# VHH binders against q9y6x5: the designs that were tried, part 354

Target 1, 379 residues: q9y6x5
Amino acid sequence: LPPKLLLVSFDGFRADYLKNYEFPHLQNFIKEGVLVEHVKNVFITKTFPNHYSIVTGLYEESHGIVANSMYDAVTKKHFSDSNDKDPFWWNEAVPIWVTNQLQENRSSAAAMWPGTDVPIHDTISSYFMNYNSSVSFEERLNNITMWLNNSNPPVTFATLYWEEPDASGHKYGPEDKENMSRVLKKIDDLIGDLVQRLKMLGLWENLNVIITSDHGMTQCSQDRLINLDSCIDHSYYTLIDLSPVAAILPKINRTEVYNKLKNCSPHMNVYLKEDIPNRFYYQHNDRIQPIILVADEGWTIVLNESSQKLGDHGYDNSLPSMHPFLAAHGPAFHKGYKHSTINIVDIYPMMCHILGLKPHPNNGTFGHTKCLLVDQWCI

## First folded at step 16 (VHH)

Design ha114 (framework vhh_8dlx_2)
Fold by ESMFold2-Fast, scan of step 16:
Structure ha114 (fold): chain B 379 residues (1-379), chain A 119 residues (1-119)
Amino acid sequence: as target 1 above (379 residues)
Amino acid sequence: EVQLVESGGGVVQPGRSLRLSCAASGFTVSSNWMSWVRQAPGKGLEWIGDIYYGGSRFYNPSLKSLVTISRDDSTNTLYLQMNSLRAEDTAIYYCAKGKSYESIAFDIWGKGTLVTVSS
């Protein structure tokens, strides 16, 4: 009986939502499994970068998905979340579904996880759905459970991605208790549906399930805007990414652009690429632009306009508001164990261990997740 | 002593081929993940490829048709074969040993060997 793993992501699920709202279904999942209260994600704290870090165990500068919007100066290619299907962007790392299919003669299945509808190293997930935000959670779950039960070679690694609570976090902000309560209750109900369906299909007892997220969310305001047009003329640079981390490609001398930006706002740090703090691990990649602007928590960078976002993410990864959680249940995991913190890059080597795969070189530390696992000596 | 020593760099004309060597001591290359990584002047690290202890190889697809990684287990040496060299291939080339479970991706690095592609 080969080990099986289902990796589930609820986009933008801030860790402290667990303390401020009730999750009866998730709490029942955790009682017979494990909880990591905080997962320290990678910088920048954005969807595509962190989802790829989960499945590769690498910092963004190493796996190459350094933002949701990117520019490669050498090839002059542009990447956006609406045009993410060029393998060029994804090929600087090997995600776990590729390793799963190539090291063992096993299948992988995917419902919407970023990168799973792209051939990476000439390998695409054995079963996948082309990304479409209109597809219901139930349809995604039906496909995943069908593939887990009815595949040859067997599906041993499956992924399931859901856009909430990120979409509502952006629209309402995380401090809107009435709207966020409604959204989070719906997510908890979906977790209940997931568990019930796995039980009804006879999968629950032998399947390892990880529920996690890529980042958190912080409250924004029209009173906390940084207007770049007040500091520098648009004609001096090309804007590759805007907020809360702006990626600036100078059209004139880099030093002149830097000098115009460096004192623009007390709520934004301006870095030449070589001066980006080492703790971010966000420097050694050609897709990182010559000048990076990093807004303080809750501040939005704009071009002489209002922002519609009441919540955002992408900020400094040391901020607790940017941290997701991780919960897991299954034969590989202890029951009723609580752990304080891990790094998001640690998830990959843990998953490789559960599946019996040899991980590619990565930035994770297996020792950080040992206490979660029944076959490991903790301490 | 545990170490990696790269050799075979130097000045090469465009369009030529070059093979780099990486001699390991204190451990066996066949028992470990081994990687080639390069750093061009003023740029970040670029992954070239890996060789798995079982012989499986993964390459940066931008370089896949231009490079081949191999090893000689009898001499405990890792190789990088490069074909159709271009000016953009000018870089310091490093071999590295992976240690995925206990540390950041590589726990042992060579000192590097400089390759300059110039007419």
Scores: ipSAE 0.000, ipTM 0.109, lowest interface PAE 20.8, mean pLDDT 88

Design ha115 (framework vhh_8dlx_2)
Fold by ESMFold2-Fast, scan of step 16:
Parts: C-alpha cells; sequence; structure tokens
Structure ha115 (fold): chain B 379 residues (1-379), chain A 119 residues (1-119)
C-alpha cells in the first residue's frame, strides 16, 4: 500500500502558545511523535501566501500568491477574497496534491485548504469541499476520514484546514488569557477528536499526520495606529493591500509618492520594490507593487478609521511572534524527538519524500527535516 | 435559511446619490466581516469596501471619497451609500460575508441589485 499523509492546519497558531497554555491531547500526540518548536514562515506572514508555500515549497515571489489582496500589473487583473477561484492566480506553482495525482495513480482529498477548490494546471483535488466557514471541524474531519478509507484510486494525500485560533486571535488579541485559554482548549479537544477518530477507523498506526500552522499572532492596540491619510492623499495612489503590509500602486510619479510616505511614521518602513530587503524573498513578481509599506510589530495601518482588531499578523518573518510550530506522528517520524527550527518551505520536500513523489524545483532544503524521519541519518 | 438580499438599485441620474441595502438572515452582520463588490457590464468584479466585526471600515482607494459602508445591527442590515454617481458606476452590486478579519473567501453572496446611471 502506498504511504498516506494527512496535513492539518490550525490558522494563526503562534508557536509560544505551547509554552503558555496546557495542551494534553497535543502533548500526547508529540510524546509518540516529533515537535519542531519554531517554523520560520515566508514574508508576508499572511494566510493565503503561507498556506501555498507549505504545499509548493516556494517563496511567495515564486508561487505568485503574494498577498491576500493582489493586483497583476501585466494582465490588469485584481485578486480579492471574492474571486480567489480564478486559476490564473494559482498557476505559477504546482501544489503537492496536483503532483500526487499526476505522478502516480493516486487521489487527493481536501477540507478547505486554500487553493484546493481551484483547478490548478487543469487538475483539482480528487475530493474537496468548497470553502464555507460555517462548516464544523467535525464535518470536515468526517469527510476527510471517509475519503481516506473509501477511495479508488486510494487517497494518499489529504488536507484539513481550521480557521482558529486566528479568528479569535484577531478579535481578542494573543495577550487575552481568558478568551485565548478557552479557544486553545477547544483546539486541543479537536486534536483529541482527530486522534480518536483515526484510531477508531484503524488509520492511526499507518497514517502520517502533520499538525502545523501558517503564522503566529501579535498584540495590537488603538494606541499603535498609522493613519495613512495623514501621510498622503488617496488621489495619489491606488491601495492594493492595507495592513500590516500596504501595497501601493502610484497614480502619479513613483518617486513623488515615495517621498510623501518615506518619513511619515517612525513605526513603518517604506520600500521601493527594488529596495525590499533580499532576506524577504519578496521582489521578483509582477504582483508585488511598486511601493511596499511594512509596519513595525503591533502597529496597524489605517485609513482615517479606528481598528477593533486586537491581534494581527503579516509582519516581518524574523519575528518569533509570527512563527508557527510543526508536530507530526506516524510511521515516517521518530518518537519523542524535539527539533528547534525549520523553514516553512522545507515542509514540501519532506512531504514529497514521505509520499515517494519527485518534488518540483523548490526553495526548501530536505536536509533541514532529515532528523525528523526514521529512514534518514541527520549528521 | 442563510441568505443575503440586496435592494435599492434602479435608474439614477449622474451626480445624484443612492443608498443600497443588504438584509441578512440566518447569521448576524455585526459578528462577521461584510463586503460590497460590484461588476460592471463586460468587466470583472471590483471590490468596493469592507466593514469588520468591531465596525472598522476599509475602502478601495479609487472609491473612498464616493462611498460609505455602514450597518444597522438592530435590523441585521448592511448599507452602501454612494455619492456623485457617474455612468461608470453602472453595475450589479453584491454584498458578501467573509470568514474573519483576513477573509480568504466569501462564503455567502447576495443575488445582486442593478444600478444604472443614466439621464
Amino acid sequence: as target 1 above (379 residues)
Amino acid sequence: EVQLVESGGGVVQPGRSLRLSCAASGFTVSSNWMSWVRQAPGKGLEWIGDIYYGGSRFYNPSLKSLVTISRDDSTNTLYLQMNSLRAEDTAIYYCAKGKNYESIAFDIWGKGTLVTVSS
């Protein structure tokens, strides 16, 4: 039988939540598996970009999903949450479920992972759920486990996406111990339900399971706002994305727009596209705008409005608050092993190895994840 | 039953103002990220703006001075106020529900209401 892998994402699960709250079910999962304490995600540290980096092993400038809101200067197309199903936006890379279906006679299954309800290179996940935030975790889990047990060709790669703790992190902020404790306990209970369901169905001992996330969360405040309307009049530019990384398309001379922005706030860095730091790997794509604004951690860019948002992400990927973790269990993984750090782009070549797939060219380094795997020597 | 129903469209003269309504059932607008989007004849979708859970609003900069989004939580209704209408504003207007502050998808759409700007 070919190896099987279930990839689970809890959106916005900051790595240091593991140190500040109790997770009995997750700790039991880790005891017989592996833990990577920090995963260094890609810039910008947002949902769509990082979820696509996990499944392609590519930086955002290479896979083309460079933000949650985008404008393509060549085709003049706009990407927003309302039209994310256009294959044009997703076709600059080949995600692992497409490779899984095309290299071998195998099926993929998806419960709402970004991109899985879109035909990419004319290939859509064999089984999928159209995105709907109202669908419970239990219903998503039921569908995934049914597909893992009842498919021909067999489902060998499955994904499961859950919106928490990101939604509550935005609403309450990560420093709200009362509300975050409640939310994180519920997530731990869902992990317990996941393990119990897999055991009941006879899948647990032979299925590789990865639990990870796309980014962390940092505390915001009404005292830490950058009012962009105080810097520049809206008639000078088109706003493609706002906070905490603003994407600016000038309506006048680019240098003029840059000069109006560059010294407006001590809590915001302003970059011409060619001056964006090389370490971000955020430059070589037509969907990256001529001017990018990057707010300092915990600062929110606004348009003459107050923000009710008490937590946010999207900030510099060197910040530990932006880092998720990775935990894994299954026949491919060591038991009781702890690792310090990997890059989020390293997950893709590791998953290809587990599934016996030839990876497409990618930015990950297989050597970084070797110590997690029983069939590898890491020294 | 979960749905969004837009109303208030019609024929309006250039330079005038118009307010569109969006009635929600089966969920609460104040607990969700709500958006207005439009589609002009023969063109793609254009995002107009958002209102978040706590009432913070974000607008397409090309439209910011021309539109205002608001809600009435007591009637579970979302509004779009439009001023200084131009022929280019002729479009079908949709309201939509997002999943969180960084909505990656809209899971509920209205059927739309047609606005024609013509003398």
Scores: ipSAE 0.000, ipTM 0.146, lowest interface PAE 16.9, mean pLDDT 88

Design ha116 (framework vhh_8dlx_2)
Fold by ESMFold2-Fast, scan of step 16:
Structure ha116 (fold): chain B 379 residues (1-379), chain A 119 residues (1-119)
Amino acid sequence: as target 1 above (379 residues)
Amino acid sequence: EVQLVESGGGVVQPGRSLRLSCAASGFTVSSNWMSWVRQAPGKGLEWIGDIYYGGSRFYNPSLKSLVTISRDDSTNTLYLQMNSLRAEDTAIYYCAKGKGYESIAFDIWGKGTLVTVSS
């Protein structure tokens, strides 16, 4: 019987939530599995980039999904719509579901994970759902479990994506204990539903399950706004992405735009592309714009308007507020093991090992995750 | 057709109550993140509150004691109950469905319904 893996993402699940709220169902899952307390994500700390890094093991400059809104300087294409099905944006890497289908003649299944409704290198997930926020967690779970039990060739890799707690984190902010408590309790109940469904269907004992997230969340405020219109006139640049990392495409000389921006606010850093810090691994791609603005944690870049956001992400990936966690359970994983930190790019080679796949070249280090696995020696 | 239509606005005297309705077509309110948002004359958008697929409700803290969001799944309708109305509650009220990944922005909103609080 080939090994099976279900990868679950709860968007925007900040690692620190585990310390401030009770998760009885998640805690029961961890008790018989493993917990990685912090996952250091890739820069920028946004949904599309980090979800694609999880399944490719690559930094954003290497896999090409460098933001949720992008412009490619070579082809002149724009990406700003979550319904854009152009494979061009996703073809700079090979995600694990494609590897799974091509190396072993296995099937993959997907409930809304970013990229799974797009043919990548002429390969789409064997079973998938087109992205639609209207589809309940229960319906996504029902489809995934049906495909895991009733597929030929067998589904060995499955993904399930859920929009919370990200949506609530944006609207209420992570410091709103009353509203966040309700959201996080609901998520814990969904984890309980997931476990019970897998047990009822006889899948639980033989399935590897990873629960993780793409990023965290930090508190924003109407008192922490950077008005870009006070720095520079719209006629001098095209705005590709705004906050908290602004992507600026100059219409005039790059140096002139840079000089208008560089001292405009003490609460943002302004980088020419070649001066972006090496530690971000955010430089070597045509979709990274000539000037990047990076707001300080909790600051929002706006265009002469108030912000609706009480929480946001996209900030420096060294910030603990931007870090998610990873929990896992199944035959591949130790029971009751706790690990401090891994890099988000390390998840891909670990998943390839569990599935018996040869990973494509990637930025992850298998050694960082080996202590989680029963078939590996840990010193 | 995927659409949201608000109704129930009008002129209301201060201190009274009003219930707004939002009829959805082409999708189900019980399966979505649904929001109420308002815009007072000459001002920006102000978030009022949300209701999730499972019925969990979240409110702007400044408005929590003054408003209640509910839905009727059988008629696919979202409601906003407002109590103790004041002149500053004069606004166009919108219902909205959240847009998928990474967005507090809405992919579907109604045209709005005007509420005027005046003596």
Scores: ipSAE 0.000, ipTM 0.288, lowest interface PAE 12.1, mean pLDDT 89

Design ha117 (framework vhh_8dlx_2)
Fold by ESMFold2-Fast, scan of step 16:
Structure ha117 (fold): chain B 379 residues (1-379), chain A 119 residues (1-119)
Amino acid sequence: as target 1 above (379 residues)
Amino acid sequence: EVQLVESGGGVVQPGRSLRLSCAASGFTVSSNWMSWVRQAPGKGLEWIGDIYYGGSRFYNPSLKSLVTISRDDSTNTLYLQMNSLRAEDTAIYYCAKGKTYESIAFDIWGKGTLVTVSS
């Protein structure tokens, strides 16, 4: 039977939650598998960009999902939740489920992973659920396990996405130990439910399972706001994305807009597109706007209003608070091995190796994940 | 002292609903994965569904629209709600506790409660 892989994402699962809270079920998973303590994600540290980087192995400027809200200067199209089904936004890369279906006549299955309900290069996941946040974890898991066990050609790659702990991280902030303890216990219980379901269906021993996330979370405050309306009038620009990375499309001369913004707050960096730091790999795409504002960790950009968010993400990807973790279990992985750090783009070539797929050109380095794999020599 | 006791079975008319109860003693249902299983006369065991310690519920796809599993942690009781009963639902219904989190085996079974759907 061909190798099988289930990729699970718990949105907004900050790496250091593992050190500050108890996860008995996740710890049992790791005991017989591997843990990568920190995954360095791509900039900007947002949901859609990083989820697409995981499955393509590409920086955001290369795969084209550069933010959760986008404007394409060449085509004049706007990306919003209602426009996320347009293949135009997703067609700058080939995600792993497309490669899986095209290289060896295999099936893919998806429960809500960003992009899986969109035909990309005329190929949609063989089995998928249209995105709907009201669908329970149980229903997503039931569908995924049904497809893994009852499909021809066989489902060899499956994805499962869950919105927590991101939603609660925004509402309570990551430093609210009481509320975050309840939320994270629930996540751990869902991981327990996942493992037990796979065991009862006879899938556990032969399935490779990766549990990861797209980003972390940092504490915000009503005392750390940057009021953009104090810097510049709305008549001078169109706002494409707001916080903590604001995407500014000038309506007047770009230099005039830049000059009004560049000294507005000591807690925000203002970049002309060509001056965005090279280390971000966030420059070479028409969907990256002429001026980008990057707030300092824990600061929120607002339009003459209060923010209700006590936690946020999107900040500099060098910040440990923005980093998720990766845990994995299955026949491809060592047992009881801990690794310190990988890049989020490294996940894609590792998954291609496990599935026996030839990866599309990507920004990941297979060597970074070798120590996790049974069939590879560790440096 | 460690036991599961099913109740609520009996003779019911086709098309009606029935709720079965399973009272646990000597352990806590909320700390374990719990299952409902049935056996029709002359047939093998048929899995109905599970509820796991985290609250996630998993059902036999052929029965999902007809049954609901729940628990009351304060009374240490597991429930099976059945709707639109048919003659084919005639069976002995068992509740069972999973042996450990790491196990797919059951270590505690009830004695069963008979449900007869007739006429």
Scores: ipSAE 0.000, ipTM 0.405, lowest interface PAE 12.4, mean pLDDT 89

Design ha118 (framework vhh_8dlx_2)
Fold by ESMFold2-Fast, scan of step 16:
Structure ha118 (fold): chain B 379 residues (1-379), chain A 119 residues (1-119)
Amino acid sequence: as target 1 above (379 residues)
Amino acid sequence: EVQLVESGGGVVQPGRSLRLSCAASGFTVSSNWMSWVRQAPGKGLEWIGDIYYGGSRFYNPSLKSLVTISRDDSTNTLYLQMNSLRAEDTAIYYCAKGKPYESIAFDIWGKGTLVTVSS
């Protein structure tokens, strides 16, 4: 029987939610598995970039999904959450489902993980659902478990994506204990449904399951706005992405645009592309614009308007509020082991090891995840 | 009254087929996930399979080749089709309603219908 892995993402699940709310089903999962308390994600701390980093093991500058909104100056193409199906954007890396299908005579299955409904290097997930936010977790789970049991070649890698708690984190903010408690209880119940379903199918004992997320969430406020229109006229630049990391394409001299922006707000850092801090690994890609603005935690960049968001993410990846967690259970994992921190790019080489796949070159370090695995020695 | 009533059980010869029905009242089967579960003499409950809101079906791998679950939304009835029956399929068969989407348990059960596979 080949090893099997199910990778589950709950979008925007901030690591410290585990300490501030009760998760009886997730805690039962962890009791017989492993917990990584913090996963240090890649910059920028956004959904599309981090989901692609999980499945490629690459920093954003290397895999090419550098933001949720992108522009390519050579081809004049635009990327957004409503325009994400062009393989051009995804072809700078090879995600694990493609590797799984090409290296072994195995199938992959996907319930709405970003990129899985796009042919990448002429390879699309063997089974997949087109993205549709109205489709229930239950229907996604039903399809994944059906494909795990009824595929030839066998499905050995499966992914499942859910939009919460990110949507509610944006709407209510992470400090709204009443609304966040309700949302997080629902997620815990979905984890319970997942475990029950796998047990009923006889999959639970032989399936490796990873539950993780792409980023966290921080509280925003109408008192913490940065108005770009106060500093620079729209005639000087094209705005590619706005908040909390603004991507600026100058229409005039880059230095003049930079000079107008550099003193705009004490709560925003302004970088020429070559001055972006090395620790971000956010410099060596043509999709990264000539000027990048980075707002301080909890600050929102606006264009002479209010923001409706009470929570946001995209901020500096050194911020604990931006960090997700990782929990895992299955024959590959130790039982009852707790680990402090890994990098989000480390998940990919670990998953390749579990599946017996040769990883593509990546920025992850297998040694960082060794202590989670029963067939490895900690060193 | 909120209830599930199974029917169609009885004595059948080995190798034959049988279709069980489950009539729901007080709620709509298409608005809930529904399950079939059986209990053989002297054994615990064995899950057979589910049908979900959109009609997606899901089976115990040990039983998948033997059974098909379906529903008729116009008559508010759940069905279990069983083929190639064996003596080991002798059991009380229950239909059950799953709790709301976020729950992991059943909240309404029928009384069961006995299937005896014997010659």
Scores: ipSAE 0.000, ipTM 0.105, lowest interface PAE 19.9, mean pLDDT 88

Design ha119 (framework vhh_8dlx_2)
Fold by ESMFold2-Fast, scan of step 16:
Structure ha119 (fold): chain B 379 residues (1-379), chain A 119 residues (1-119)
Amino acid sequence: as target 1 above (379 residues)
Amino acid sequence: EVQLVESGGGVVQPGRSLRLSCAASGFTVSSNWMSWVRQAPGKGLEWIGDIYYGGSRFYNPSLKSLVTISRDDSTNTLYLQMNSLRAEDTAIYYCAKGKHYESIAFDIWGKGTLVTVSS
């Protein structure tokens, strides 16, 4: 039988939550599998960009999903709604479910992973659910496990996305131990339900399961606001994205807008597109705006108003608070192995190896994940 | 003493709704996989659905639109809500506790409650 892989994401699961809260079900999963303690995500550390990087192995400048809100300078199109199903935004890369369907006579299944309800290069996941946040984890899991039993052609790659703990991280902030404890206990219980369901259906022993996330979360405050209106008048620019990475499209000369912004706040870095640090790999795409503002950790950029977010993400990807973890279990993985750090772009070539697929050119390095795998030599 | 006791059965008219209860003693329903199973006269056991420790609910696809499983953790009670009852729903209804997460077998069963759907 061909190898099978289920990729699960809990949005906004900061790696350090594992040290500060109890996860009995996740710890049992890890005990018989592998744990990567920190996954260094791509910049900017937001949901849509990082979920697409996981399944393409590409930096945001290469796959084209550069933010949750985007403007394309060449076509003059705006990505202003997360429900926008225009393939234009997703067509700069080939995600793994498309590769799975096109290289081999295999099917893919998807429960809510970003991009899976959109035809990409005229190919949509064989089985999928249209994005709807009101659909329970249980219904998503039921559909995925039902589809994993399909044999003609077999479903070999499946994805499952869940919005928590990100939604609660924004609402309460990661330092609210009472509310976050309740939320994270519920996540751990859902992981327990996932494992139990797979065992009941006879899938557990022969299925590779990856549990990961796209980013972390950091504490914000009304005491840490950057008022952009105190720096520059709205008549000089169009705002494409606000916080914590502001995307500025100048209405006047770019250098003039830059000069008005560059010394506005000690808690914000201002970059012309060509001056964005190389380590971000956030420069070579028409959807990256001429001026980018990057707030320091925990600082929120606002327009003469307060922020309701007590937690946020999108910050510098070198920050540990922005890092998720990766745990995995199954026939491809060692048991009881801990690894310190991988890059989020390394997940794609590892998954291609497990599934026997030839990866499209990507920014990941297979060597970074080989120690997790039983069929690889780790020197 | 570990025990499950079903209640709420009886004679009910077709098209009506009925809610069954299952009271647990000696263990906590929220810490275990719990199931509802029925047996119609002269037939084998038919699985209705599960509720897992985390609250995830899984149903027999042929019954999904007609039943809802819930629990009250404060009273240690499991429930089965049934809607649009038909004569074919006549059966003894059991609640059961799963033995272990590595097994699909049940280690504790109630004595059952009879539901008769007739006019």
Scores: ipSAE 0.000, ipTM 0.334, lowest interface PAE 14.4, mean pLDDT 89

